# VH-VL binders against UPF0111 protein PH0637: the designs that were tried, part 52

Target 1, 226 residues: UPF0111 protein PH0637, of Pyrococcus horikoshii (o58371)
Amino acid sequence: MIKMQVWKKLFAKSPFKPLIRHAEVVVQTVETLEKALDSWARGDYENMKEYAKKVDDLEDIADKIKSELRDSITSKLLMPVQRTDILEYLHMQDKIADAAEDTAKWLLIKRNLDSIPNDIKDIILKMGKESIKAAKLVYEAIKQLDNVLESGFAEKEIKKEYKIIKQIEEVESKIDGLDSKLMEIVFTSELDWKDGLYILNIARTLSNISDKAKDTAERIRVLMNK
Short names: E, the ipSAE of ESMFold2; O, the ipSAE of OpenDDE; V2, 0.75 times the mean of E and O plus 0.25 times the DockQ between their complexes.

## First folded at step 20 (VH-VL; framework fv_amivantamab_arm2)

Design f2 (from j3 with heavy chain D31E; at its last look DockQ between E and O 0.81; V2 from the best seeds 0.78)
Fold by OpenDDE, look of step 20:
Structure f2 (fold): chain C 226 residues (1-226), chain A 122 residues (1-122), chain B 107 residues (1-107)
Amino acid sequence: as target 1 above (226 residues)
Amino acid sequence: QVQLVQSGAEVKKPGASVKVSCETSGYTFTEYGISWVRQAPGHGLEWMGWISAYNGRTNYAQKLQGRVTMTTDTSTSTAYMELRSLRSDDTAVYYCARTSYLPGDWVRFDYWGQGTLVTVSS
Amino acid sequence: DIQMTQSPSSVSASVGDRVTITCRASQRISDYLAWFQHKPGKAPKLLIYKASTLESGVPSRFSGSGSGTDFTLTISSLQPEDFATYYCQQYNYYPYTFGQGTRLEIK
């Protein structure tokens, strides 16, 4: 963990450097979830369990970083952006990791997946992959925001940022589509209620990853407009 | 090239057990599974179950639960199917088939053994 | 279990004919359907997977279509080597199940 003094130094250099570090951990969290999902789909419960634990650990790290950043960002700190806006961004970004953790928790609930059809598993995996894209794009977005500021809000850099934001929105839309499809399949299938609830909750938490990514992108818009 | 070579024909009495082998080559054994399918005379194909060579996970047809055991030997890239308490209606040609189970490429029986005739007669 | 029903059970055709075999699932299986060709004394051969994807090495005269519950295997121009029994198979649900087969005979 980085000490508060280190965070202050980073903020002095750029207000977004610490946020980028947090975003890195968030991406790691979601990437680890993907590994868990892969193991899950293969019926490898033991490896899935291990990856799920790692997701939990990474989420904890993200939370700690968030807390440290909150403490380091004071009203006395001279920043080019408002403290409240930064904290709101950080909060949304952290929610991405939280959603990943929630997904991992659900994966642990059922050991035998033989009753889950392959088409459903496949959709879940696709949702997982898109979720990773969303998290990575958020990471790119915050990095680009730093460039926007460093450039003095050059139009070219701003355009790049909006492009990334649009990509995040597109990914979120795609995941929403997959989620809708999955719901239709679940309710038209002969899955028992337990399996149905299991799958729908996995889907819900996965979708929430991209939702929070989109929300994070919106916070970036706010930061650019200040 | 991918090859699956099965053991030879077997003649068994009712109540006995049979173990059919399926030796594989030409691919990474642990990246796939092995399915077993049988065909009784005058009947169609019947899925018996499959085993993952990656983690040893199995799924057997309910009809055969308790009587069938599928195993793999990674060192020899060989899959085994044991059927116990044989009866006359178990007389069939038994096939092993390479089974993909990766995301986006789910269960596909793309390569098959030549088949093993198992005859159960008193 | 998912019941797979093929139609027809048997069909007589001549070389050059267009042949269509249908397979119906008792419930939705998306596109997780495969078609196999089986000749006496030989191992079954995979023709189509994922309902419409042609397996490598399979002639282009074979094609598959469908999704959900209704599927079709089509041989555009029947060749002498195509006379065999054909099976559909679903692999969306355990247990994996085959159709009863369609015997394609020479007229």
Scores: ipSAE 0.877, ipTM 0.944, lowest interface PAE 0.5, mean pLDDT 93
Fold by ESMFold2, look of step 20:
Structure f2 (fold): chain C 226 residues (1-226), chain A 122 residues (1-122), chain B 107 residues (1-107)
Amino acid sequence: as target 1 above (226 residues)
Amino acid sequence: QVQLVQSGAEVKKPGASVKVSCETSGYTFTEYGISWVRQAPGHGLEWMGWISAYNGRTNYAQKLQGRVTMTTDTSTSTAYMELRSLRSDDTAVYYCARTSYLPGDWVRFDYWGQGTLVTVSS
Amino acid sequence: DIQMTQSPSSVSASVGDRVTITCRASQRISDYLAWFQHKPGKAPKLLIYKASTLESGVPSRFSGSGSGTDFTLTISSLQPEDFATYYCQQYNYYPYTFGQGTRLEIK
């Protein structure tokens, strides 16, 4: 088929290997964030700070991989496909790491968490766990996209890809539900206003991880439809 | 398996201090915290505070702030509670209890020491 | 501090009876509530945590329910060893306060 042939030609020297490498760093970034969140909830500020700095370092690595891929696609390839489609995917995937770094920055602000009740800490940890799921599913999705293209868009491989995309949407929905529950608790409790702002900003950055995972999955879906 | 063994009964004068020990065994000491709870005669249970065996952080009940110090010794897997400036209304049985803070299992007081009677009398 | 108020303060019951003890928090604590059994000369024993989760080794005749501010401990069929004082405790906010206790006595 004509569009499948174009994709096969584009991937004779697969540019997806750098995208998969970028996704690996994004997963490491979010996994490191989970360790920072665990330390945060335990009141272990020093370990949380160490993990938060590693999140920042990993985000820098992801950004450098993004820049390298942009330069490689721009300068060397005769491509019958618009470069902007590949670069937009990379942009969305990179935003997952950016959101994880934003969360880490907020964690660093408050050293003593005794004023934060346990039900709030528990919801934040659950949101972190789901963000790990979302990032790992994005990694699986880009790996499966390589399989789809290698197979020439075989129906079997497309169905596997669609299943992963559906799972990402389900995780994003769960995180949105947890965020809504947290907002209700914060606004209906006697929590100090500074603590409320602190918690809601952490929740917003965690929700953004899943939002960007969903955006990345939609880019894969668009690529499969062509 | 899991055991918390406390030091013996104490008789103290008003104004003195008491230090109660809680030796633990059968679990990884640094994975949990230790809470201290007391019961005065004719009264219910009163949470005094807790200490993390992981990093030494403490939280004390406000009414005891300034009079209580909780510590741990990880080499002996032992927690300590010191109460200073004792008054007659500090007469109580003092308990240590293991406190969980693992994700999904927040602060459960699942294992308790046998209790230590502290009597404050003139 | 969050005040925990138990009702009744005492109850007399016979072996085989169903007993219900209630606990009310002065503020919402979600389901971060535990129930303890305490016999004279013994350490308190954890029965229920997270309002409704039965601790390992506790008989299934014990059950807990509630969320928010109102909580209930139920013993479905009393046994001789169940006569004790029962305490609820919230552990959502520091300090982790106990209720005043409910004495469950024979008869």
Scores: ipSAE 0.658, ipTM 0.859, lowest interface PAE 1.2, mean pLDDT 87
ESMFold2 (binder alone), look of step 20: mean pLDDT 91; pTM 0.916

Design f3 (from j3 with light chain D31E; at its last look DockQ between E and O 0.86; V2 from the best seeds 0.80)
Fold by OpenDDE, look of step 20:
Order: sequence, then structure tokens, then C-alpha cells
Structure f3 (fold): chain C 226 residues (1-226), chain A 122 residues (1-122), chain B 107 residues (1-107)
Amino acid sequence: as target 1 above (226 residues)
Amino acid sequence: QVQLVQSGAEVKKPGASVKVSCETSGYTFTDYGISWVRQAPGHGLEWMGWISAYNGRTNYAQKLQGRVTMTTDTSTSTAYMELRSLRSDDTAVYYCARTSYLPGDWVRFDYWGQGTLVTVSS
Amino acid sequence: DIQMTQSPSSVSASVGDRVTITCRASQRISEYLAWFQHKPGKAPKLLIYKASTLESGVPSRFSGSGSGTDFTLTISSLQPEDFATYYCQQYNYYPYTFGQGTRLEIK
């Protein structure tokens, strides 16, 4: 973990550098979840369990980083952006990792997936892949925001940022579509209520990853407009 | 090239057991599974079950539960199917088939063994 | 279990004919359907998977369509080597199940 003094130094250089670091861990969290989902789909519960644990650990790291950043960002710190806006961004970004953790927790609930049809598994995996895309785009967005700031809000850099934001929104929309499709399949299938609830909750938590990514993007918009 | 070679024909008495082998080559054994399918005379194809060569996980047809055991030997890239308590209606040609089960490439029986005739008669 | 019902059970056709075989699932199986060709004394051969994807090496005269519960295998122009029994198979649910087969005979 990085000490508060280190964070202050980073903030002095750029207010977004510490946020970028946090975003890196968030991406790692979601990437690890993808591995868990892959193992899950393959029926490899033991490896899935291991990856799920890693997701949990990474989420904890993200939380710790968030806490440290909160403590390091004071009203006395001279920053080009408002403290409240930064903290709100950080909060939303951290929620991405939280959603990943929630997903991992649900994966652990059921050991035998033989009752889950392959089409459902496939949709879940697709949702997982798109979720990773969303998290990575958030990472790119915050990096680009740093560029926007360093350039003195050059129009070219701003355009790049909005492009990334739009991509995040598109990914979120795609996941929403998959989620809707999944719900239809679940309710028209002969899955028992336990399996149905299991799958729907996995889908819900996965969807929440992209939802929080979108929310994070909105916070970036706020930061750019200040 | 992918090949699945099964053991030879078997003649068994009711109550006996039979173990059919399926030796594979031409691909990474542990990247796939093996399904077993049989065909009784005058009947269609019947899925018996499958085994993952990756983690050894199995799923058997319910009607065969308790009587069938599928195994793999990674060192020889060979799959085995044992059927116990044989009865006359178990007389069939038994096939092994390579089974894909990876995301985006779900269950596909793309390569088959040549078949093994198992005859159960008193 | 998912019941797969093929139609017809048998069909007589001539070389050059267009042949259509249908398969109906007792419940939704999305696109997780395969078609196999089976000749006496030979191993079954995969023709189509994912309802409409042609397996490598299979002639283009074979095609598959459908989603959900109703599926179709089409042979656009029947060749002498195509006379065989054809099976549909669902692999969305355990246990995997086959149709009863369609015997394609020469007229």
C-alpha cells in the first residue's frame, strides 16, 4: 500500500495520477473475475473459487486505496478540481470493483452447473467480457482526463475523452441488452427457481459493473466541465 | 490430424462388465472432453455421457447412473468407458467422440471413433 | 429431458433433389443444435453445429437453419453419397439428446 505522503506527492504532480492507480486495481479486479467466469463455465469449481478469492482480495486493495486517497485529499490541497468531485468519481470507480466482488460471491453459491443450460452460460460469459471492456475504458478515460488537464483543455483532447465516454455508454447498453435477453430466457425456460435466482443474480451483479462504469464516466464529464 | 481409435469388439454375458477404450491423437487431449454415444440395433443414437479430460468431471445419462464409469488417462491420451451389470439391451455399437466445451465453442462432437460392438448374450 | 422429434422418419429422393429435414425440440434450445450424418458401418459425422454453422470439410450443399425449437437441415442438391440416416442433437441441456433419425433413401 502507498503511504499518504506518497499520495500527496502524486496529487501535487497531477490530481488524477492516484485515481489512475486505483483504476488499475479495479481493472485487475474485473479481469480476475473474467478468469473466474471462465472457470465457472468450464465447471472448474476449484479454480473458480481461487479466482473468486483473488477478486475479493483485489477489491479489498481497491477499498484501501480509496480510503487512503480520501484521507490524502484535503480541502487544503491545492487542486485544479474540486475535492468533492474527485471523491465522487473515486466512489463510483470503486463501485465497479464492488460489483465484481458481488459477482464472484454469487459464483461460489452453486457447485454443480449441470442444470444450467449452455445458452445461459454463454450469455453470462459475454456479459463478463463486456464488463471487462467497460472497466478498461474507465481506466482509459481517467488517463485521458489527465491529458485533457495537462493540455489545458485542448479541444482535441476533450474530443478524445468524449469518444471514450461514448464507448463506455455503448458497452453498458450492450450489456443491458444481454441482460434483458437472459431474463427472457430464464423465465421461459424450465429452470427451477433456485437456478433461476442464481443466474439472475449473477447477471444483475455483472450488469452493475457496467452501470457503475457508466456512472464513473458521468463523473468524468463533471470533472471536465469544472 | 485428429484421430480416435477404439478397442475391438466385445462379447459378454449378462451381468458382466465391459470396458471400452478410446485412444486419441492429433490434438491436446486435456483441451477437450470425450463423449460416449451408443446405437443399439434398429435404434437411433443415444448419448451416454461425457467426461472432461481437463478436470475429470463427468455427466452420465440418468438411465445409466450407477452402471457406467468414464475415465481418462492423460499420459496416454486415452478415454475409457466401463459399463457394468450388462444386459441384452446393452448390445450396441459404442462410439467415443471428441467433445469441445470451451466458451464460444460449446459441445461439439466433431471427431468420432470407429465404434466398438459390444454384444451381450447368454 | 428434451425430446427431439425429426420429420420425416424416412424420405425417398433422387440425385439432384432438394431435401429438407426438420427437427423440433420439446422446449427452447436456442441455437445449440447439431446435425449428424450416419452411414452403416461408419461413425457418425458432424455436419452442422450451432444450428447453422457448417463443419469444416462438409460440402456447402448442406445447410442448417432455425433457432429456439424448430430447426431444418437442407441438402440443396442430393448427391449419391448423401444417402444415409441423419440425426439432430441438442446440446443445450443435459442429458444431450438425439432425434429419432431420418433415413434418406434413394428413390
Scores: ipSAE 0.875, ipTM 0.943, lowest interface PAE 0.5, mean pLDDT 93
Fold by ESMFold2, look of step 20:
Structure f3 (fold): chain C 226 residues (1-226), chain A 122 residues (1-122), chain B 107 residues (1-107)
Amino acid sequence: as target 1 above (226 residues)
Amino acid sequence: QVQLVQSGAEVKKPGASVKVSCETSGYTFTDYGISWVRQAPGHGLEWMGWISAYNGRTNYAQKLQGRVTMTTDTSTSTAYMELRSLRSDDTAVYYCARTSYLPGDWVRFDYWGQGTLVTVSS
Amino acid sequence: DIQMTQSPSSVSASVGDRVTITCRASQRISEYLAWFQHKPGKAPKLLIYKASTLESGVPSRFSGSGSGTDFTLTISSLQPEDFATYYCQQYNYYPYTFGQGTRLEIK
């Protein structure tokens, strides 16, 4: 069991350290989702189901960390950044884990995937791989923001931050391109309507992971440029 | 040194059944599937179906549904194909082939058994 | 089921010739296409997978190309051991269908 006081002690130093802790759980959530996707694609429903349940557990842990941080951030904290900016960042970062859980829930719906062609399975897996990359870049971005603060907003450290943010935007663009290719395949194939709907919803939830990663990067820009 | 070794030729009458074995070696049996492919005299190759050695999941060609059963025995690393209610157009050479179902390496039939001739005559 | 149509049904050629065999799918299969060589009394041999990737140990005179519905196998300079029947196979959709075959014969 996690004590609420342990989380509150983490705020005593850097305002970003608790956000880094949350981001680590978000990365674990998306990495576990990729394992669920791999099992899903090979038709291993039982192993996929186990990973999907672990995604749900990790999202619960992320929710608990978010709740403790939200409760612990007050106007009484001495912070070099605005409280509302921290809370908005936390909100966006937590939505990454929510999107991963949404994907896992969709995977559970269909036991037999024989009607899903291999090119569609491969595109979904590529989107999953890019979503992990996006989540890992968010983790690196919040860690680098801590370095920016410690340096007193040194230009060299700010430039490193912008490079990470650009990489997040590039990954989001790549996932959007994969989603567009998938839509074309679904609409030009003889896939029955339920399978098409199923696949497109999985793709939508994977796209949400990268969309929320990009939103999180926008919040880092705000935090850094002040 | 992956190897697939099939059981010997069989002669059957219409209405009978045949069970062909495919004993594998040189790889982890449960990491792959086994496909069955046949060739009737004067005809091309026909995919019959496959079975996962990992979890026993099968997919059979529609024309054979109800007449074919594919199984595995993980303790002997052996796959089996049984074809029931034989008729003269089932006369063929039957092959087993190792089948990948890993993402990025789908369905690559990289190693094949030597073939088993099944003759159905009336 | 996806129909795989090969052309030509047979080819007569000499050692050293360049030969091209085509394969057309009845639906788009992206790049999920393999080529096999089959000689009487022997098991089929995988030559090409994913439309253009050469299987390990296959001579570089074999090449594959295409995507979507139209695919080719090319043998750039025939050798005596290349006289055989060649099959394409799609593996995007169940069932994983083969083409009807192309016999490559000595002239």
Scores: ipSAE 0.690, ipTM 0.872, lowest interface PAE 1.0, mean pLDDT 88
ESMFold2 (binder alone), look of step 20: mean pLDDT 91; pTM 0.916

Design f4 (from j3 with heavy chain L102F; at its last fold request DockQ between E and O 0.86; V2 from the best seeds 0.80)
Fold by OpenDDE, look of step 20:
Structure f4 (fold): chain C 226 residues (1-226), chain A 122 residues (1-122), chain B 107 residues (1-107)
Amino acid sequence: as target 1 above (226 residues)
Amino acid sequence: QVQLVQSGAEVKKPGASVKVSCETSGYTFTDYGISWVRQAPGHGLEWMGWISAYNGRTNYAQKLQGRVTMTTDTSTSTAYMELRSLRSDDTAVYYCARTSYFPGDWVRFDYWGQGTLVTVSS
Amino acid sequence: DIQMTQSPSSVSASVGDRVTITCRASQRISDYLAWFQHKPGKAPKLLIYKASTLESGVPSRFSGSGSGTDFTLTISSLQPEDFATYYCQQYNYYPYTFGQGTRLEIK
């Protein structure tokens, strides 16, 4: 009940402040995943495992925040945007953290990576870095959306928002390219099916981070156009 | 200045063991690994394996599995390579090399020791 | 294991000549290839890494190219100090493997 009151107070100031907080945790989740990936690539399983656990914990925190927000946002709240649109945004944003968690889970599956070539590891790391970029841009986008609303939808602020959205799309496109390249490498290599499956699933879950970021950006567009 | 200084030449009998040291300086030891490469007379370079000075992880050439052990001492920034059950075909110059393996800057043998001759003869 | 095959095994050249050494991998190794120079009684010296990146301190007359399976080391103008044995090395797969070497001799 106390937590709900806190969220209500935040919404009274700005309907997006709580969403920004959630976005912060999502960014932390993805940043922690990057640390896990670095450890993973270096063959430091123990540290990787610890970071993976932290990713899981942060995702749980994000889920809790989401749940609290869902409970706090009622149709009776005087908001400049529709409740349903906010919740859809929140859902997509939360899926970014979910995707990071999925990636972390896969990292734990294989302890010895000596059979994984360095070029593949390098691509995975690059995908990880771009994923962080995507999450951070989502964070910037929701903050900027708050500015758009506070400005009364000033054209200058709207332009800034669209710029951020475009950047998210570009990052997603870049990750898609890396993913395609990785798939080609995996299928043309002599990796056994287990290693191939392992790497492809890591790539899939990493790509999903940016996909969800893009989806989140689309939800922001919806919020901005209403 | 990065330097790798190896121990002196060794003469061993078949069946014996040899331990070669590689003392490093001029860089943060734990940021890199050490690879060992040997060259037998009249032959090319052969990768033996490497060890991470960061986490102690090793990877040995399959040919040497069971006979080679690589270790590091972080307090002295020294790497060691022990080869057991020596035979005549182990006669070679053995080199240690600094090995970068940081993400984005993968494996590079950029600095080498001066080499250690190990002769195995009856 | 990845087999690295160098060509030629030996080459005779004169000072000022352009020299090209090739290295072929038995399978794709992306650009994770290094070139080393090795002189008798000395430690091997890294010349090129990532197929085409010149190591610091290495003269610009050395260059590397290639990706996938075929790689080339080029010395644009051979100098007296360049006579040595050259090795390519892949470091994409364990175990790391070297080519058999190319001996560059004075003509």
Scores: ipSAE 0.876, ipTM 0.942, lowest interface PAE 0.5, mean pLDDT 93
Fold by ESMFold2, look of step 21:
Structure f4 (fold): chain C 226 residues (1-226), chain A 122 residues (1-122), chain B 107 residues (1-107)
Amino acid sequence: as target 1 above (226 residues)
Amino acid sequence: QVQLVQSGAEVKKPGASVKVSCETSGYTFTDYGISWVRQAPGHGLEWMGWISAYNGRTNYAQKLQGRVTMTTDTSTSTAYMELRSLRSDDTAVYYCARTSYFPGDWVRFDYWGQGTLVTVSS
Amino acid sequence: DIQMTQSPSSVSASVGDRVTITCRASQRISDYLAWFQHKPGKAPKLLIYKASTLESGVPSRFSGSGSGTDFTLTISSLQPEDFATYYCQQYNYYPYTFGQGTRLEIK
């Protein structure tokens, strides 16, 4: 009787809805990072600083949601998908917010960007916009996975899912190309070594956003293989 | 229609200061910066520096550092350039130019003022 | 500061001629290079930015090319209104230095 109520509650909900809730905060985190990057590129340290603080706050919220979900999803519960696959997805998706916070922390270090040439600023901003696009595509991908489940794994819905995953991979590949170009510019430029380290670390954290987005997309493939 | 209108010609003595104005219209002043460029007789164009109308940030050419101050007045959409401790080799036509400072559209001097002749002589 | 060196310092040409002006940067500036036309008594006029992008309203006989340190401005068929002094300017690094100018004169 009481056992029936517990089972009905567990079976009535899509296991992907909590992942979608987490992804919404991750998107807010990267959208706030985009504003920080825009302010950074324009040399507006004070607005960049305020957005960077907000990125940190949003990453904390994402981490708390992850912890809540990890505690509420247990291995003894019967799920449409395996618990370990859900938790691995959640871990990768949360890493997107972590990488966004890392980027924000690096932006804060330098108040005056006059020593940074415009070609480097433009590449960094382009990498940022593509990384944020990758994270937004992850949100679309987990929403589409819910549609796949609702349809009973209809081939049409699976095809839409693979298209989103392919778009994430294409964006990550584009960022790899931008990162290679940036490295060439930094090592062939007359930059001060501290500025070189600063720029390359920002680039690394931006690349990590897209890398984690791609890793999360690969977890979606695992979740589809029921 | 974007327009930049500068103040009139000035004659100054060595050691004095000059403040040239650049009144703008036809666009959102705070979305852009203003660069100042001068040309001495018999010489080419020389970039002096710029100011953001958005947040007042400036960058000055090193040789003018300490002698130049650039400011804006958002309420009148006007930029100012003040050059102090004038010397005879500061005699030049001074131009203001609207300056893009947006990523992907850096430093596009698409509209210019008519120029202001500043003559430094005793 | 990045030095911008233009060649030649002056050129004499006739209407209808093809003219090429070069600009060399003392270090790499990618394609962050603009070209200006300047006539006596007038403000400079932007012709080309980002090394090769034609500014709106500029005749198609003007073109630019180059990347890194070496850049060219080409006027394909010279018109009477094209006799002026031409300047390149780099805008990758502060200060945004101009070349010394190339005077294009009537033969």
Scores: ipSAE 0.745, ipTM 0.891, lowest interface PAE 0.9, mean pLDDT 89
ESMFold2, look of step 20: ipSAE 0.722; ipTM 0.886
ESMFold2 (binder alone), look of step 20: mean pLDDT 91; pTM 0.920
ESMFold2 (binder alone), look of step 21: mean pLDDT 91; pTM 0.912
OpenDDE, look of step 21: ipSAE 0.876; ipTM 0.943
ESMFold2, fold request of step 22: ipSAE 0.677, 0.652, 0.646; ipTM 0.864, 0.858, 0.852
ESMFold2 (binder alone), fold request of step 22: mean pLDDT 90, 91, 90; pTM 0.908, 0.917, 0.904
OpenDDE, fold request of step 22: ipSAE 0.873, 0.874, 0.873; ipTM 0.941, 0.942, 0.941

